# Ledger of designs, part 14: VHH binders against UDP-D-glucose 4,6-dehydratase (TGDS)

Target 1, 355 residues: UDP-D-glucose 4,6-dehydratase (TGDS), of Bos taurus (Bovine) (a6qlw2)
Amino acid sequence: MSVAGRAESLGPPDSFAKRVLVTGGAGFIASHMIVSLVEDYPNYMIINLDKLDYCASLKNLETISNKQNYKFIQGDICDSHFVKLLFETEKIDIVLHFAAQTHVDLSFVRAFEFTYVNVYGTHVLVSAAHEARVEKFIYVSTDEVYGGSLDKEFDESSPKQPTNPYASSKAAAECFVQSYWEQYKFPVVITRSSNVYGPHQYPEKVIPKFISLLQHNRKCCIHGTGLQTRNFLYATDVVEAFLTVLKKGKPGEIYNIGTNFEMSVLQLAKELIQLIKETNSESEMENWVDYVDDRPTNDMRYPMKSEKIHGLGWRPKVPWKEGIKKTIEWYRENFHNWKNAEKALEPFPVQPPFV

## First folded at step 24 (VHH)

Design bc6 (from bb5 with F33Y T98A)
Fold by ESMFold2, fold request of step 25:
Structure bc6 (fold): chain B 355 residues (1-355), chain A 124 residues (1-124)
Amino acid sequence: as target 1 above (355 residues)
Amino acid sequence: EVQLVESGGGLVQPGGSLRLSCAASGRTFSRYYMGWFRQAPGQEREFVALISYSGGNTYYSVSAKGRFTISRDNAKNTVYLQMNSLKPEDTGVYFCAADYWGKVWYKSKSYDYWGQGTQVTVSS
C-alpha cells in the first residue's frame, strides 16, 4: 500500500486543547498573563512571541520556562513573512496581542517608531490571524485613547481623542483591528486598561522608578506640578480581567478595564517615601523629593467607567496597600531583572521638553 | 498646622463679581497647594479651583472655567478667588483648602486643612 494508507493508520500527534499566542510576552503585563495561562491551563500551549527589546526580560518567565505547555519564539510582529509562517506552523487558535511601544515621553521623541510597531505591527498581526482563521483576537489598548477629562468619565462608546503620539498609535491600531470585525466579522475584542503596576515593570515608569530611586537612596524627581492623577490597577487584577474577557468577551466588543483607585504623582511619592524610608516626619519626607522645572504635563486624568466588564463578573480585588507592598519588595530583590536597569534611573528625556 | 480664614463673601446680583480671600497662617504657605470648594445647601462640597504652590499652574471645574480666576500672593500668605459673571447656581459656602502633597486634589477628602467658609449668595 502507498503512503496515504500508512498516514491514516498513524495515531494522532501530541495535541493541546488550544494554542495561544501572546505577543510581547517577555514584557510587563503579558508575562504575568503567560505565567497564569501556563500554570492554570496545562492543556493549552502558550506561545510567547517577543523581540526582546530593552523593557523585556526572559527572567519574567523563569518560573514556567521549562513547562511542557510553554514555548518561546523570538521574532518581530513587523516582519510579515515571519508572522505568516508562524501562523502556518504553530496552528494558533487564540491571539493576545500585548506587544507595543508604551512610554509616553519616548513617544514624543520616537513617534514614527511607535507608529511602525504599534500600528503597522498590529495590522500585520491581525491580517495574518484573520487569514489563519484564528478563533479569537484580543487587542490590548489603553484608557489614554479617550484623552483626558477632569469631570467626564469615559465609557466604551466615548469618542477617542488621543493627546500624545503613544495614545494616537494605540487609537489608530484599534481602528485597524475593529475594521476586521466590521468587514469580515473576524472575532476581535479590544481592551482599554487603566495604568498598571506590579512586578516586571521596567523601572522607567513612575511607580517602579520612584521605588528604585528611593531604594538606591536617591530622591523622587517631581516633574511639573506632580498633580497629574492616574488610576493604578495591580497586575494580577489585570490578568484576571484578560482571563474574563478571554472566556466571556463578545466578538466585536470593547471592554474598559479600570479601577476607582486614583492617585496623584505627589501622593505616590509621599506614600512610597513613608513605606521605603519608614518615616512619617514631614521634614524628612520633604527632603526625599526634588522638583524639576515646570513643563507641559500630559492629561491630568483618564477617568473610566468599567460597568461592561463588571457585568462579566470581574472587579479589581487587590487593594493598593497590599499591591504596592508586594511591588516594593519585588524591586528590592529584582532591580537587576534588566541588564541596564540603572539607565532607567537617569533623567528623561535627554532632549528639552516642550515649553 | 495651618489655619485658613476666608473673607469677601456676600450678596450679589446675577452677572456681578466678588473677590474671595483666604488668609493663611502657620506653616510655610508657599509650599502648599491651595484650592477653593463650594457647598450648596444639602449638597457635598464640590471642587471649584486649585493653584499650585508656585502659582504657575491653575485648574478649574467646568462650572468655574472662564469665569473664575484663582491666584496667590505668597508674600502675603493669601490665596484669592476672583468670581465674575456670577449665576444663582454659584450660591453656597466657599471654603479655602490646603494640602502639602497634592493628593487627589479635586476631591475634598484629599485636603488636610480647611477654612470655616464664607457665604456667597447670587440672587435676583
Scores: ipSAE 0.013, ipTM 0.522, lowest interface PAE 7.8, mean pLDDT 86
Fold by OpenDDE, fold request of step 25:
Structure bc6 (fold): chain B 355 residues (1-355), chain A 124 residues (1-124)
Amino acid sequence: as target 1 above (355 residues)
Amino acid sequence: EVQLVESGGGLVQPGGSLRLSCAASGRTFSRYYMGWFRQAPGQEREFVALISYSGGNTYYSVSAKGRFTISRDNAKNTVYLQMNSLKPEDTGVYFCAADYWGKVWYKSKSYDYWGQGTQVTVSS
C-alpha cells in the first residue's frame, strides 16, 4: 500500500506585507538603509530606485543583491512619466527619499542642477506618492537648512536659513513635501541629520576624502583655517534613526537627527593622519596638511537639538574611535568601488565669486 | 609641555583700556592656536577671542567683538589681548589658552594648556 505523499501545494507566492521604495539606494546612507531593511524585514519588498550617478555604486549593495525581497530599478526621479509608472506598477506602500545631489562645493558651480534634482525631483516624487496613496513618505533633509550658528542650537521649529545652494535646494524641497501635509494631510515626515560618516560614501566628502588622500600618500586639503566644526554620526546610527522615524515618527512632523560629538576639520585631519600614518610627531603631521582658500560661504558650525527623536527612544551608539577605524579600513579595500574615485581626490577649483 | 604666563591685568575705570599679554614657553608657539578666556566670579569660564597660527584669522565672542583685539607675535612667543571700552561686566580673571588640534575653539575643554590667569577689574 504505497502512501502517495501529498504534494503540499506551494500556496501562492507569499505576498510581501509592505513594499518600500528607497530612492538613491546606490548611494551612501540609503545603501545602508536598504541593507538593513532587506536583512531585518524579510516580509518587506525593498525597491531601490537610483539613476546611478557618479557617486553611486551598486557594490554598496552587493551583500543583498540576490535577496528575494530586494529589487533594483534604474531611473531618474526627475522623469515624471517614469516615476508615475513606477508607482502604478510597483504598488509602493512606503517611500524613503534619499536621492539628492549633496556635494556642497559642487553646488556652487552647478547650482541649477541641484535645484532640478533636489527640488523638482522631490516634487515629482511626492506628487506621485500622493496620487498612489502611499501610507508614509519620509524626506531626508540636512541640518544645513538651518544655516550656521556659533552659539545657538536649532530645534525643529527654528527657521530655515540656508547659506549654500545645496542647503537651499534641500530646504526648498522640504517646502514642497510639507505642503502635501498641509494641503492634503498626506503622511510626510521630514528628517534633518548632522553629517554622516562610514563605509559606502563617495570620497568627495571631508572624511572619505581625507582618508583616501592619506591612504594614497597625498595631503589633506583644508579650507581656510579648518576650525569649522561638524557633528558626525556613524552610518548605522543614522539608519537606526530612520527606522525609528519609520516606526514611530508622526506624520507632518520634523525630526532632527543629531549628535553631541563635534569635531573641527583641522582636528579631523590631524586625527586621521595619526591613525593612517601611525605617527605622533607634530612635525610629521604638518607634512600631510595643505591649506587652501576658504569656500565662498563656510558656516562655522550647525548646532542642533535632537530631543524630539530622543523622545522616540533613539540615541547614537557608535563611538567615534570605533566608527572611524572601521571606516578607514573599509576605504583601504573599497576605494576603487567607484570608477571615478580618483577624480574626487582632486582639489575642487574654488571659482572666484562670479562677479 | 607649553607653559603660559599672563600679565597686564589690573583695575580700570569703565570706558578704559587694558592690554593683556601671554608669554608662552617652548619653540612650537607658532603651531598653536591661541585663545583668551575669562571667568567672572561665580560664573563659568567663557570664550573671549582666538587667533590662528599666523595671526591671519581671529574670532571673537559676541561681547568682545568690536572692543577687543587679539594679536600675536610669534617671534616673541606672545599673544596679546587689547581691550578697549571696558565695562563692569568685563570684570574677571582672564586666561590664556593654547590648542594644537584646532578643537572646538569656543569650549574651554578643547584647550590643552592654560595660564594661571590675570585679574581684570572694571570699576568706577
Scores: ipSAE 0.613, ipTM 0.856, lowest interface PAE 0.8, mean pLDDT 92
Fold by ESMFold2, fold request of step 25:
Structure bc6 (fold): chain B 355 residues (1-355), chain A 124 residues (1-124)
Amino acid sequence: as target 1 above (355 residues)
Amino acid sequence: EVQLVESGGGLVQPGGSLRLSCAASGRTFSRYYMGWFRQAPGQEREFVALISYSGGNTYYSVSAKGRFTISRDNAKNTVYLQMNSLKPEDTGVYFCAADYWGKVWYKSKSYDYWGQGTQVTVSS
């Protein structure tokens, strides 16, 4: 004989109060955002649009995949007919645009593919969102649009000076998004974030790549000098930043989402070797590093000021020591979260010797 | 331990040149990233230049770029800073620094070994 249970959760409403489109939702950052939105906003329909490229995984959404306020749609933002139909049928109120090609090293080899996805795809999306009278459009950009600097920190008024095809495509996409505010007062917000780390990141990026290499008894491959430094922001902190911008961000504004924490690639390798191989022996740690001089030079730093979002009440809360331990443990159990995860551990292909 | 001794500082007129040297002893010099920092009275040490352990990669502060050249001779365990087109703002004590891992190399706190410094004065 069954025992009647207490119903504590809100069921799905007869109609949803708002419908939120999240592009790239099977990816890294966006999947954390979707999980948070689905759990925190049961009266909103959260629509995940993803092409399911090699860096995406629907496993990232597994904990919420059966929720009544979650829907997955497979599609390509570059297909303008599909995008128009999507806005006609799904009655979207809010757009969070994360979908992009993001691998800087790959952008030097496949630059036109980055232009097509990041610039054309974003333009298609913002145009359709404007025509459908979407009430908020948040474009997720990058600190790399500022270009590198050793001497000064960038604020949101600093000029964009991108130095690689990935950053150029994001900067160009920002121009299209911002033009809809300037001409129509279409309520766009642009965010520019530091590098993000945490669970769900495809292991071609430096932190998950080094973690995964070391966990498979392989050396950290340092491409170029390894002297580049990046600010690293933990995934749950960046989700809180996007929620803050969603609730308190002003239309037409740009918000830097950054952290004071900064680390070179070589320092990162040392710390990960110490944590994963459980050694402080300098000689042993040297055995876990290999140098490969086979990739284009990247900017050395992307320093940002984040006073605008601090004024909205957001600051990063997860310290590096805590965030990196959680990240290491996640990859220990979830390396095969992607079908071809081993491919991500291969060195980036060298360019032809004449280019 | 790595011991670092700078030399070559002095008084120079604006627009002049100086060549600083940093002699290293102790551990294997050829495995270390080497940098130059400078400090004016009452100021923090600021980054000037860095050279990789092999000598193949160099980095400069904005103020040094185009005027200063860092180089190294691993056979002599020595790193050099050639300073051209000197300005009064370049005045200060110049320190040689070494770091094995190439950490956040533009921050003075990242370096494990320091020399005693050599005075550079650009005036008159």
Scores: ipSAE 0.000, ipTM 0.400, lowest interface PAE 11.8, mean pLDDT 84

Design bc6 (from bb5 with F33Y T98A)
Fold by OpenDDE, fold request of step 25:
Structure bc6 (fold): chain B 355 residues (1-355), chain A 124 residues (1-124)
Amino acid sequence: as target 1 above (355 residues)
Amino acid sequence: EVQLVESGGGLVQPGGSLRLSCAASGRTFSRYYMGWFRQAPGQEREFVALISYSGGNTYYSVSAKGRFTISRDNAKNTVYLQMNSLKPEDTGVYFCAADYWGKVWYKSKSYDYWGQGTQVTVSS
């Protein structure tokens, strides 16, 4: 009686080496990340999860929309049932969590929404990822979790002291993510980046807003004095940082992603005016600037140390002059990629905090 | 071109006070952020204070905060630095600087125009 060896039905060879979930992929940085992953890692399946909020655009992904190793799923990270089902069905190996409410001005008005999306949503996601035994979970945070400083540079061990509802929500979400490492040794990595600029960003942030205002023959609206400074990274450099962390980042660790390039909002406005209006006249430049009331809290600087990620071999590469020109040109052609882009150009009313 | 001329420096005892003045030439004084820097012997030039166009906003180094006050009179094209509770470590050459662009204020390279400086010596 010949023991017919049960041919283990070799299920269809898992055609992809890894399955990567990227949340917020129809947004800004995440869209660049997805494009990079799809193009450079053909053996990875890239799953884009996005709820398609006001700042999202699928046009950001048009270049890779037909690739075999790319899948878009519309959904909300705050839907725990949906998220659980997603992990069960899509067999996710790696998570890159970009999905968040990010507009600081809006966070003063809709603080609870930020808490819900950024904290509760992140908690849902990391919980589901843990249950699904994901091999790596990268949470994308911000330098704003450190709070403002004039002199001191923050490292990854510096305490979180957020000064706005956005930063608070991101900081709180970090606590949940980190707790999974502490409690379960779930392989989480947290990144804290400086400001990012480049194509695909909804024009509510300072750089795309100023570019778009000027391109529509409107004035730049500067909050307060405009002397507040930010460190700006070009989108492709930040993507490279994420790729570096994905490859070399140690589980349970935090990585600052910073740059030494620092610019004030006022200087930014003036430089953009020069570039877009093609003027060197000081008097003419002043005609394109308006000053408005400052935010309730507006930190002057977010200085960070980034030696830790430098140790992994990452450095920013794209010079400001190059990156900003590319950015300006992109917005000239792509401002209408969002249905409500014009609304982003309106001055944000400073409403007193609801005490 | 803006010319800046500092005055008011001198010898003072610890705990004493000085008021520095910087007179600017030109018609566009109100378009410049005005700053004070200092340079101690053998040290690099360091930021002390900054004042906005209208004078509504001021910034200070950690060392200057609570002791120094920057002010300006746009009608006189002059910026001032009131220095109280002076210490020996405050000794140095104090420079007035002007910035049109509103660049990174704590960096000396951000300023387009500089004075020749005035010596401040705090000694017993």
Scores: ipSAE 0.642, ipTM 0.866, lowest interface PAE 0.7, mean pLDDT 92
Fold by ESMFold2, fold request of step 25:
Structure bc6 (fold): chain B 355 residues (1-355), chain A 124 residues (1-124)
Amino acid sequence: as target 1 above (355 residues)
Amino acid sequence: EVQLVESGGGLVQPGGSLRLSCAASGRTFSRYYMGWFRQAPGQEREFVALISYSGGNTYYSVSAKGRFTISRDNAKNTVYLQMNSLKPEDTGVYFCAADYWGKVWYKSKSYDYWGQGTQVTVSS
């Protein structure tokens, strides 16, 4: 009927204009989204659903944990009875679905866990949201569903060609979400993001891992050639993209959320060594790198066009050198944001090549 | 400090083959990622191929894949580009390039050291 956007009031209302479910809200990207929603939409109730696995931390939400328009519910999206009850009791109007298993190396070892969480869990959630007649469902996917390319940039019409179990599970989940639009005109939107970096990222991923290793006087461990590149978006730019899609996104559509900024793993290591160890000496920087294996990698790049979301008025604003500086400072002060943070610094096993 | 000198260019018919060599000098050649780029008149340098410092991994542009082979001999401080099934659009000056860190390796601006180039001309 009517939309209550960003509102200023002398105090929070006794009733809320809308209720927003954010799954995976104690995680990386979703926690930034929750903080932004709680602060900018005091007339919306923001409900954080998270099962609190090892990558999650309620510390990510400390600055807003005492706000009256914020609520945490511990639960598992794979529990269909719990999810049905949640939609019956919380009167959810909008769903932002971030919850997923995301570690690519683990997806080769624990592929069925990724299928269960990412595919079954998403299906449970979208089915319950449809039955409850929520007004918008945003599914957070990944640029990895396209597969890698050295020469082709992917737009939203490009076929999905995932090359690993994580990407396959996200692609399969997209199919379930999109089918609710096709069959019922349930208002879904799918986003496919480049890699994101910033505060709150569990330090098993390359950027926070290298930062944390160097800050603990340990070497950056390069697996394989280190020549693979990724496009990196700063967390606040990605939050702005989700807000743009929430406001202006067309039901049934897919939006790439990408950047032209691209960096190899080796370039990343060099820049982080220069920034954290404050050196430009090639011989000194060599001492901060250790190579594990010189083996080929299938996905060298995930190039992506983002003209659709540019047409909605979004572009990344945070340059790399500013975003990475803020990220380095955050980990200096917050390495113990997770109880198991030191475990994240241990090497992951090397996967055999697919033949 | 790395110095690079290319050789092996020349005139060849379409469908022919050439082998380019790049002799490197410097204390740590075996630690460098080595690449080949080419430049047609009036155009920017275009990535052709890359080989890892150990020789274990190679990467090619779409136009080179399946026709060109990059290799290296760290004992001789030399990198090679075997070019087969040559086409007129392969014409240009071929440059050897070196980068210690393997930055964004398909971009010419990522490489710290360059040779002077060797001309390849594919024409009937």
Scores: ipSAE 0.012, ipTM 0.545, lowest interface PAE 7.8, mean pLDDT 86
Fold by OpenDDE, look of step 24:
Structure bc6 (fold): chain B 355 residues (1-355), chain A 124 residues (1-124)
Amino acid sequence: as target 1 above (355 residues)
Amino acid sequence: EVQLVESGGGLVQPGGSLRLSCAASGRTFSRYYMGWFRQAPGQEREFVALISYSGGNTYYSVSAKGRFTISRDNAKNTVYLQMNSLKPEDTGVYFCAADYWGKVWYKSKSYDYWGQGTQVTVSS
């Protein structure tokens, strides 16, 4: 008796298997995520929600802008009415939440905006997702929620001890996201990544800023001594991590996304000077570095364990030498993708803490 | 190439003090972070202290903090380590190191140049 496999009638060709909402999709990491999803999952509808703030650029999505399985929606996650309507109309199955204020220096000056966008906005979004019975909600957090450490590596069970307003806002948002798991068993997953570098990043962060400064024959501005170190992941590796978590991540779990590659800001500056200015002269390299006052709080390191996501089969693949060259080349041609890119190159005014 | 020469080591009683010096060759001393490491018998070389280019910033290991002081005189191309309240556990060869790149400063592999070391023995 031949079990005639019921050919499930492929409904009309226009039915996508899944609908994925990506917030902050005109930003840096999220734009790479969207591009990857649109290209690799043609049966998924990818919905990009972005408010198009100063650091966002739709040029980051130019390669997929005309794809049938891609939709852009301009909107603010802090608008609860809009968000509710979005979920009702777009029938979202999966949420990847990247939208955030992320500039640490700005968070010292505009801390309440960070709280509003990162905490309240996230709360609005996760609430709407829960009401809509989304099947998976991924919240993108940061390694900075652990606070700084010189000698201890943080794992997913380590306490959150943020030291700046940005990290604090991200940590607070985690608490709200996690509460939906605890209370409702809503399928949330939290990721905590190291620093990410690559194309599409607004040039206010250290790597794109230094690259752009040097390419414009300006000096790198180092905060403090420049001995603070960061772990750097290339954008494509991080996207693969998110895809791994999307596929294999367990609801209610946290996943660190880190790398063993660590570099100081000073070393970064010098290496970029070598690459961009094509010099090995120490004296010449010094001509391209300026030192400025340090941040009010600047953690020296964020050492993080990533064994948990390794267990899911993810590892970083792109070597620094390759990734940074690709990044440098991209910025030579794409620096002006943002209207205010030149403003990003200015030293961030260290305003004394409003005591 | 920078040559580093340590001096000031010796035998001291517990609770005593020593001042180590490291003289650097060349005119580019101010371009290097200077560090002190130590190595006890049968142990790995460990970080003790680091000082920035201008001397404005210093970093210490947990064991050194509060007891040791790193300083530098760029005019003399010299870095110093004042060691107070010495303990038997502080016994070892102390090495001066120079770092141009400012890499992972607490790791020995990050430093470009090393001295030959000076013996410090803390014993009753």
Scores: ipSAE 0.615, ipTM 0.856, lowest interface PAE 0.7, mean pLDDT 92

